# Designs tried in a protein design chat: miniprotein binders against a7ua95r516to809. Part 133

Target 1, 294 residues: a7ua95r516to809
Amino acid sequence: ASLSLLSISDLVPDLQFIFFWMSNAIEILYFIQQKSPAYMQTIELMDDKAGSKESLLSATISANEEAMTILEEVIMYTFQQCVYYITKTLYVVLPGLLDCNPFGTEPSSEQCRRAAGVCVCAVCVMPEAVRRVVSVFQTTSDLLQQYQVHSEIQSQMFAYLFFFTNVSLFNQLIDKGPARGWFQRSRVLQIQASVKILLDWAKGAGHNHLAQKFFAKFCSTVTILASPPQQLSQMSWKALCAEHPSLKPVQLHRILTQYQLMAELGPLPIWQPSSEDEAYIYRTVDLLESFENH
Key: E = the ipSAE of ESMFold2; O = the ipSAE of OpenDDE; V2 = 0.75 times the mean of E and O plus 0.25 times the DockQ between their complexes.

## First folded at step 10 (miniprotein)

Design dg19 (at its last look DockQ between E and O 0.85; V2 from the best seeds 0.82)
Fold by OpenDDE base, look of step 10:
Structure dg19 (fold): chain B 294 residues (1-294), chain A 95 residues (1-95)
Amino acid sequence: as target 1 above (294 residues)
Amino acid sequence: SLRKRAEELERKAEELKEKVEELRREAEEEGAPEEVEALLKYAESMAQAAKLLARLAEIALERGDPRLARLLLRAAKILLDLAELLIKEAERMKE
């Protein structure tokens, strides 16, 4: 099937099995971790008849350690499978977020309309492009809850998904933004509004801290681009670096250069990189974010 | 085959659970030490976990993931071997 036709709903049946394996493996691992010490203590307190106690204890320790190691591998494997499928879906829907006009009249989701008449839930009033992205995250959340996956694993899942989303959106904006007109103020304001809806959802879902952390680079980029020329032209390179620490010097320099071209400001000496950063602004290898660092 | 192995482990897990229940009943009737009950309870838990893992492996095979199935079956085997060891010790302590 073409990637363009892949929806998160199409993956739910496969994801359900993966989450099922993962949750059960976690439960068994947790059980062994919590109960094995008590059982080992019982064995330790037993009368040593014919030296069998030490042998039994050693065998018990070894078996538990080996079983836990395998279970951890199962959990890691299933986690990676989930991430693989979910990120494929995100890859398809994320570009639509940058082209979205959240201020336009878009039809509300058909799913919520059918169930209760006019659903005015936060998801139903979202622009279609934003709703598609949120739907991936919401479906993931629902599956994690349905299978009662441990909270730490849930946090790790969302951390990675937000990381992936940030990298994808940032790289697309930096690479294709100028050519697609995404650096124009009107378009930037649309992107900013769309991202705000996504962040508001993340906050409502209990992932505010993770969202703020992992979307920092994309949000900083959008914030700079959304700034009025009169305000941004008064900010020094040093001030911008301090306000947007998530951006590398090469990234900030690229953003400002493209902003300058778009706004027809001409060269601004106040945006000149410091002597310390001057060597780094030409490191084009650091311009785009990597997916491998997570 | 992996399927045959999964079915065998599931069967073995059930047999061990039945053995635990038998020994528990006998231990209660004979007034066996509390340590016997503790060993039997531990063995039962390991057998139950192994049974679940074997079932999960069968599902993995049905879904076309033999790698996952092998991992699950390996863990199940380890837990069943431990359960057998615990049962043998419980039997020894009961006598």
Scores: ipSAE 0.834, ipTM 0.947, lowest interface PAE 0.5, mean pLDDT 91
Fold by ESMFold2, look of step 10:
Structure dg19 (fold): chain B 294 residues (1-294), chain A 95 residues (1-95)
Amino acid sequence: as target 1 above (294 residues)
Amino acid sequence: SLRKRAEELERKAEELKEKVEELRREAEEEGAPEEVEALLKYAESMAQAAKLLARLAEIALERGDPRLARLLLRAAKILLDLAELLIKEAERMKE
């Protein structure tokens, strides 16, 4: 499939081959690591007729070490190919989370009354923008399971995908949020609800710890922005840093500046950085996150 | 040339697997030492792995990924060479 394609489902045939290569390389590597020693131990106990035992053992060790090194490179290469295709899709679909309304058209009182007592409600359906992101994660999970990829590799894959998602959403929000109106309180509450659906998927898929770890920066940002002004204005800079350790001083400063502007809390800065942090609140090179930090 | 090398390695791996199967049958009938069977089982495993790696490389070439194919063929050749060595030693011990 084409790199410009938005849907993960169109990339599945290519991903299937890559997972096939990866899983087979892992299985051969596992055999060499875990099963070959038994054969070598039998060779070590052989009668050394013709004096060939030591040459055989040396050649076997050398071959195993060289093959394992190459297979590790194959696994790394195929892993990188998978993340390349998957993150290309994520990059295209993630901004929609910032623009969607997970509440949709608010249910009328008639719709809410009819839904009472049954397991159906219009607000329970997943918004399209969230569905696109979940579809990428779910398809990845299904492929990893289909090809029986080792659980450690599955964890590494989702660690990277969640890292990428966090960087993409955070950077978009910080960089484009003022122009797009994403710092408006009603908009922030919509973003918070959309991310909650995504986090619920991650928890149900067994990736809760990874999601909590790698989404921390974006979630902290949204939590601060969603706070009522009376509550947030009572918190000191030090208290906010302690509650949100994932945010760098320049990032926290920018978020609070946008919050104060949006909430119309006047021109005087409410939150005073500590003397330690004062040197860092204007470091714009640290404002956006790098995708290269993995 | 790279595709031709992949096909050659796959054919050679299959030939070694067939040779190992025959040698194992002969060794079992003649009551050869346990060590001969161990060498032949190891050789069979290495030849099977080499065949799979060569086939995976052919698929990688069909999909336009010669970098992946070269890695797979390097691993295939190493395991195939090991299988040949193990077979040679098993033949020496059996005779």
Scores: ipSAE 0.783, ipTM 0.940, lowest interface PAE 0.5, mean pLDDT 85
ESMFold2 (binder alone), look of step 10: mean pLDDT 88; pTM 0.865

Design dg2 (at its last look DockQ between E and O 0.92; V2 from the best seeds 0.81)
Fold by ESMFold2, look of step 10:
Structure dg2 (fold): chain B 294 residues (1-294), chain A 95 residues (1-95)
Amino acid sequence: as target 1 above (294 residues)
Amino acid sequence: SLRKRAEELERKAEELKEKVEELRREAEEEGAPEEVEALLKYAEAMAQAAKWLARLAEIALERGDPRLARLLLRAAKILLDLAELLIKEAERLLE
């Protein structure tokens, strides 16, 4: 039944229980890791008149190692459950980012006028599609902090969420972009602005390094598509590969093809792949990213 | 059943914690060495952690996650067995 829920706020009760188990397992694991050396040292200092010290040390070491291994499995299991619920919500809201207009004011200005009696839309609102994505990230951050989840686990959670976001946006842009008109220059500039709002959230939340790392493929794609024709037409294939190392040859080739169509350009000799890359530009199995590649 | 096992482990954990308190009182009265108090502190910590794990497993069963519950009870059992060994050694040293 919880699989039919599409809003992050509807999933909060289930997420609270999962974070509760994860947080407790982490605390117990930490307790064992921090306390066991001191207790083992105490056992080692015991007078071994009866010959029981070696057996006790062996049993203690074995119990601690096995218990910690099991607790790591609990943490991994609960982490995967959190990711399952959160990414299901992200999957629903992320496509709207590709369709929204962060520069539009008229629909938002009417809502602001009705609420406040004056037009303050530039101050009052984040675009709705961006707000929905930010809400998922912010709710996740709030829950992790509420349950005092260890900072290393929090970072790993956001690393995966940003990875998922990048894969989802990139795949949809590449796969559905031609049919949806997302490669039109005005649309690309709108997408770029929407992504910048997300990146600003990540920076303000203390996740700038993770966002820079894991959004690289999608950001490179949008950067190329947003480039002025005069500047981009002067860049060779080799230069583009060097500037955008996150893109595979088949991906870069597809992006340039879409740029040529949108800009009404013919093929350019300097955009022809190198001989090394020519074998790879038709590998359609490599075109879309895997959600399991993290 | 898995529910019966969770209840048994939680009950055992409480029994061991009570045994530790009894032995601490005895050790204080006899002026026992620091080693006895250290073993009893360790045993109490392990029994307490096992009790928490058993409680977490009961909640997991209530929410229909027997896989999570089995993991938690395996860890609880291991810590209880360790606590019992530590108590046995403490008793031996009080003799």
Scores: ipSAE 0.713, ipTM 0.917, lowest interface PAE 0.7, mean pLDDT 83
Fold by OpenDDE base, look of step 10:
Structure dg2 (fold): chain B 294 residues (1-294), chain A 95 residues (1-95)
Amino acid sequence: as target 1 above (294 residues)
Amino acid sequence: SLRKRAEELERKAEELKEKVEELRREAEEEGAPEEVEALLKYAEAMAQAAKWLARLAEIALERGDPRLARLLLRAAKILLDLAELLIKEAERLLE
């Protein structure tokens, strides 16, 4: 199937098995971790008949350590498989978020309408493009809960997914934004509203801190672009750097340069980078975010 | 084959669980020390975990993931070997 037709619903059957393996491996790992010390203590307290105690203890320790190591590898492997499939679906739906007009009258999801007549749930009132993104996250959340995956693994999963989403949206906005008119104020306001809906969902799902952390760069970019020219033109380079610490100097400089062009502003000396940052504003290698090393 | 290995490990896990139950009954009849029961309980837990890992491996094979299956079977084997050692120690203490 073409990547363009791949929905998260199509992957649910495969994801269910992966989550099943992951959850069971975690459960067995925790069982060993919690019980092994008590069992080893029991062996340690046994009468040393014929010197077998130390041998048994050593064998027990070795077996537990090796088993736990393999189980950790299983957990990591299944985690990576989940991330791989989920990020593929995100890759397909995320571009639609930048083109979304959340102020338009879009029909609510057919699924909720069929079940309850007029569903006014937060997801049903979302624009279709936003709903598609939220559906990926919601499906992930539902699967994690269904298989009772440990909370730490859930947090790591959402951290990565938010990271991936931020990198994808940021890179698309910076790279394609000028050509697609996404830097126009009206379009920026649409993007800002769409992102707010996503962040509100993340807050409602209990992931507010993670969302704020990992979407910081994209949110900062949108905030700057949404700022009225009268307001933004009064902010110095130093003030903007301080207010938006998630942006590298080269990124901030690119955003301001494109804003200036879009708003037909003349050169603004107040936006001139500091002498310290001047060397960095030309580092184009740092302009786009990397998906690596998360 | 990996499937045959999974089935063998699952069978072995069940055999060890049965052996634990047998030895538990003997220990109760003889008034064996608490240490024997602790060893048997530990062996049973390891055998049960190994059985689940073997089943997970079978599912992985059915889903076309032999890499995952091999990892699961390796872990299952380690836990079964541990269970056997614990059972042997329990038997020694009952003699």
Scores: ipSAE 0.833, ipTM 0.948, lowest interface PAE 0.5, mean pLDDT 91
ESMFold2 (binder alone), look of step 10: mean pLDDT 89; pTM 0.885

Design dg20 (at its last look DockQ between E and O 0.63; V2 from the best seeds 0.00; counts 0 for: SAP 76.367 > 70)
Fold by ESMFold2, look of step 10:
Structure dg20 (fold): chain B 294 residues (1-294), chain A 95 residues (1-95)
Amino acid sequence: as target 1 above (294 residues)
Amino acid sequence: SLRKRAEELERKAEELKEKVEELRREAEEEGAPEEVEALLKYAEAAAQAAKWLARLAEIALERGDPRLARLLLRAAKILLDLAELLIKLAERLLE
């Protein structure tokens, strides 16, 4: 798995092997875990009756604990390998969501148009930048289903992928947004539309709860930026914090500052931070999110 | 060699499975308690799991992931050690 293999389609063969290993390790752990309670109860009753001095019984209990631990370690290793390769692909395609114009992009390919004159399938309607991101998530979902990966592991996989996506999009918007013009209202509305398509995919794929949880910061940012000036100017700092609890004071302050610049609004007293939050609005160390906190 | 290690662990897994089958026959002939059957069923499960892990390690070596192969072989060894301890417990109960 070299850096030159950044497309999800180029990584599928490697991912198939990693999913194969992970799925088999999960199946083995599940197999042992389903058997272990009944069998270990027998051993523990024998140990209780004989007392804790029986070395063979104690060694067996210890070995069982080590077996569970090592199987979980195998699963963790293979899970982390999947996440590593998938997030490398996401890193490449995610910036396109911020540059995308979903309103001006032709939604269909020539093949889609030939069948009935207008393509009505959701994939063919998606802008290319959104399709590239959805393709990574859909390919991941297809592999998880193909290898019958346990649903808990599937949820953990998408929890991390959505966490990674949220952090990547938020950090790029905050850091590069002024230079890229991403805070202009027309641009924000385009970003909002693109993200809605992604969220609709997540809902249809059964990941709505995870998407609501892990996209909250980026979605809050876009919601604020997309709000009409006459509506947003009536919301106090306290109200904005209550509506958008995922945003740190420094982050909300920065978002409102960029909003004022692009909407050509003067200072608004109603957006003055609460006394408690005022201490934190200039903490630039807290502005960008870390990829290690999920 | 990791390949030789995988072959050794697979062979040991088969040896333990054969010993489980022998002990099950002995337990049936002697009318052994339910505890012996439970221990031997788990020992067989652990040995079978170890065999699968060793096989997965061979595949990992073929595809050039020796780090994963080493982890899988370590897991296989731990499960074989568990199986052997379960067998020893069953043997004690048959005495």
Scores: ipSAE 0.596, ipTM 0.888, lowest interface PAE 1.0, mean pLDDT 82
Fold by OpenDDE base, look of step 10:
Structure dg20 (fold): chain B 294 residues (1-294), chain A 95 residues (1-95)
Amino acid sequence: as target 1 above (294 residues)
Amino acid sequence: SLRKRAEELERKAEELKEKVEELRREAEEEGAPEEVEALLKYAEAAAQAAKWLARLAEIALERGDPRLARLLLRAAKILLDLAELLIKLAERLLE
């Protein structure tokens, strides 16, 4: 099936089984972790009949450790499978977020309208492109809750998904932004509004800290690009570095260079990189973010 | 086959659960210490977990994931071995 036809709803049946395996493995692992100490204590309290106690204790410890190790492998494997399927869906819907006009009259989602009349929930009033992205995250959240997946695993899942989303959006904006006109102020303001809706959803879903952390680079880029020329032209390179620490020097330099071209400001000495950063602004290998660092 | 192994582990898990129940009855009749009941309870839980893992492995096979099935079956086998050790210990405490 073409990637363009893949929706999160199409993956739900497969994801359900993966989440089922993961949840059950976590539950069994937790059981062993909780019960093994009590069992070891019971063996320790037994009368030492002819050295059998130590042998039994050793065998039990070994069996528990091996079981836990294999269960951890199952959890890791199922986690990776979930991430793989969900990120494929994100890959399809994320480009639409950059082209979205949240200020336009987009038709509200048919699904929520059908159930209870005019649904005014936060998701139903979202632009379609934003809603598609949020739907991936919401479906993930719903599945994690449905299968009662441990909170730590939920946090790790969202951390990775937000990381992936940030990398994808940032790389697309930096690479294709100038050619697609995404650096134009009007378009940047649309992107900023769309991202705000996504962040507001993440806040409402209890993932505010993770969203703030992992979207920092994309948000910083959008914030700089959304800044009026009169304001941004008064900020030094050092001030911009300090305000946007998530951006590497090469990234900040690229953003400012493209901003300068778009706004027709000419060369601004105040944006000249420091002597310390000058060597780094030419490291094009560091310009785009990598998916491998997580 | 992996399927045959899963079925065998499920059968073994059920056999161990039955053995636990038998020993629990004996322990109650003899007025055995709380430690015996704790061991039996853990053995039962381990056997039950193994049974679930074996069933999960069958589902994994049906879905074309033999790698996952092998991991699940390995975990199930270890849990059954653990249950057997616990049962033997309980039997020893009842003697």
Scores: ipSAE 0.348, ipTM 0.735, lowest interface PAE 1.3, mean pLDDT 88
ESMFold2 (binder alone), look of step 10: mean pLDDT 89; pTM 0.883

Design dg21 (at its last look DockQ between E and O 0.88; V2 from the best seeds 0.79)
Fold by OpenDDE base, look of step 10:
Structure dg21 (fold): chain B 294 residues (1-294), chain A 95 residues (1-95)
Amino acid sequence: as target 1 above (294 residues)
Amino acid sequence: SLRKRAEELERKAEELKEKVEELRREAEEEGAPEEVEALLEYAEEMAQAAKRLARLAEIALERGDPRLARLLLRAAKILLDLAELLIRMAERLLE
């Protein structure tokens, strides 16, 4: 009950502090990393008039290394906290994406309406369910920019968030899709359109490569399901494996089996797994994606 | 308390910055070598960074995260100790 009411906007105040700590720690870490070598060189080149040059250098190296280690721990800790809060909000809004009808006329966001009347920005024309997901990513992006977080950390953040999103959407589609009718052609086309809007946003936000990489499995699944029966029935198992390398054999087999049932197709010998893959199609442990490996 | 420790580190950081400024003036008057200025600059930067970390720790305490505060204070202490070492070396070079 409490999680369903949690929006990304409600978490912004807490996230701001976390990003503030993270950004400051990164800045100080980079300062030490960049300046310490020059200062150590200066110490090394000093005349040993006091006989304490070596001790000073050793102490300086030790202090810098220890400080950097602690700062890295701060950065990792704050990063994990950000991910924890943001993924909680994603968990709430992502299911709505699979039920979304993007072809319907939905009202623009209230924020843009208040500012400019009828806003035609990319976010305002999005279906509400898509907009809610995009809002999480956009808020994250805005906070990262506001606190001038290093680009590498930004990339890592979005990589993880896209990974999480892909795993969540893929698992839901595979597990609940047949029962919820998400494998029906009309529903698949809606999902495909919704995902396209999300990917277009990611492209516009400068995360095209990451989005393509981390959404590959979900996109492949949707692409197969969106394919007309006449077209898909002409593709061999080997061809499908080659075209969709992100899918494990067990996953592809499940998708095709459910497609066959939905489309009321008889057995298709052309979709029969190869002898090499036959042992793997029954590994149900590999069917759903894990959150742990990232 | 962690709060008291943070305040003490902030105070110490400011004291070290003042000491750096004093030694810079002395170094300029005596025509000290460039190495002294480099040590003092490094000490000042470490003291400033330590002060920032101490302030961040106070915020962490206010937000109910004593774990984060302890990490930040530990880093601040290390940087202040380094600043003190650098200052002492600079003083020796000015004698």
Scores: ipSAE 0.731, ipTM 0.909, lowest interface PAE 0.6, mean pLDDT 91
Fold by ESMFold2, look of step 10:
Structure dg21 (fold): chain B 294 residues (1-294), chain A 95 residues (1-95)
Amino acid sequence: as target 1 above (294 residues)
Amino acid sequence: SLRKRAEELERKAEELKEKVEELRREAEEEGAPEEVEALLEYAEEMAQAAKRLARLAEIALERGDPRLARLLLRAAKILLDLAELLIRMAERLLE
């Protein structure tokens, strides 16, 4: 069943059931948390008849606490199921962002073919690879709103999806970038343009703060790589760390090493790590990010 | 089976909702204290929530997720038992 469900649209029927379960559990949990106290206050003010009030209040508190615990588990379980299906789709479509060219998309009509005789100015449109990623985010947003999922849960969902996206893109760039030529300046500029389209979607969808927070590592990486050599070579290690606090020393060191190779720069004294950071630049265990951290 | 359990809880929830309606009519005729209506309203909400959870469990079983169904039925049972306690207190106050 997972082999046949590669697109987000194929997963919608399953996601609809999961969001339905989740939203119902949230609604009942909300009632217990927000409405039950008023009923318990009324019970507390009743005339006590042979101790019946104390027994009822105790049973009510116990039942409410146990039910809330179980409903929270239902919400967590259904949230994890949603994340599983959605990130499975993201995992498949995200690598295409690193290979696409948002500048070189031209209509294939006969009229547009005749314009190809000169050095064409790039037209920045949404390439198919970016559209596939946006489609996952948009479909998720539409489903969350359709089922009226509580806004806090919606935020948590997108926080995780953006975290997952950041980790996936960063790890692939660092791990596969040298072999795939992704550190070449023209490729970095294409990647930067593609990521901007995603950030614009997130801003328009009301998730700007989450995107800014959770894309920080990948965006910092691309910003450094996109910098002109004249500008970047004037920034010390300390200045780069201050400007890009999301990057670990081993990560920054690796990025600068790849930059030096791409720009054909020799070792630069200004990029020598601080004494404090020198112990950490070879910690390869810290190079790639975990999908389990956020 | 879990499906038989879900059907049982759904039927019990509906039975309790009918009991609440009967007691509400009795309370209105007798001019019962505000507390009786509060107990009955709370019991009705708990029974309705339990019914919803039982129905969700049936859907979970149909789609092959018995773990989710067990969680939903356990919550349904707790809310249903609470509804019964609230109803018994309301009955006692109506004498």
Scores: ipSAE 0.784, ipTM 0.944, lowest interface PAE 0.5, mean pLDDT 85
ESMFold2 (binder alone), look of step 10: mean pLDDT 90; pTM 0.896

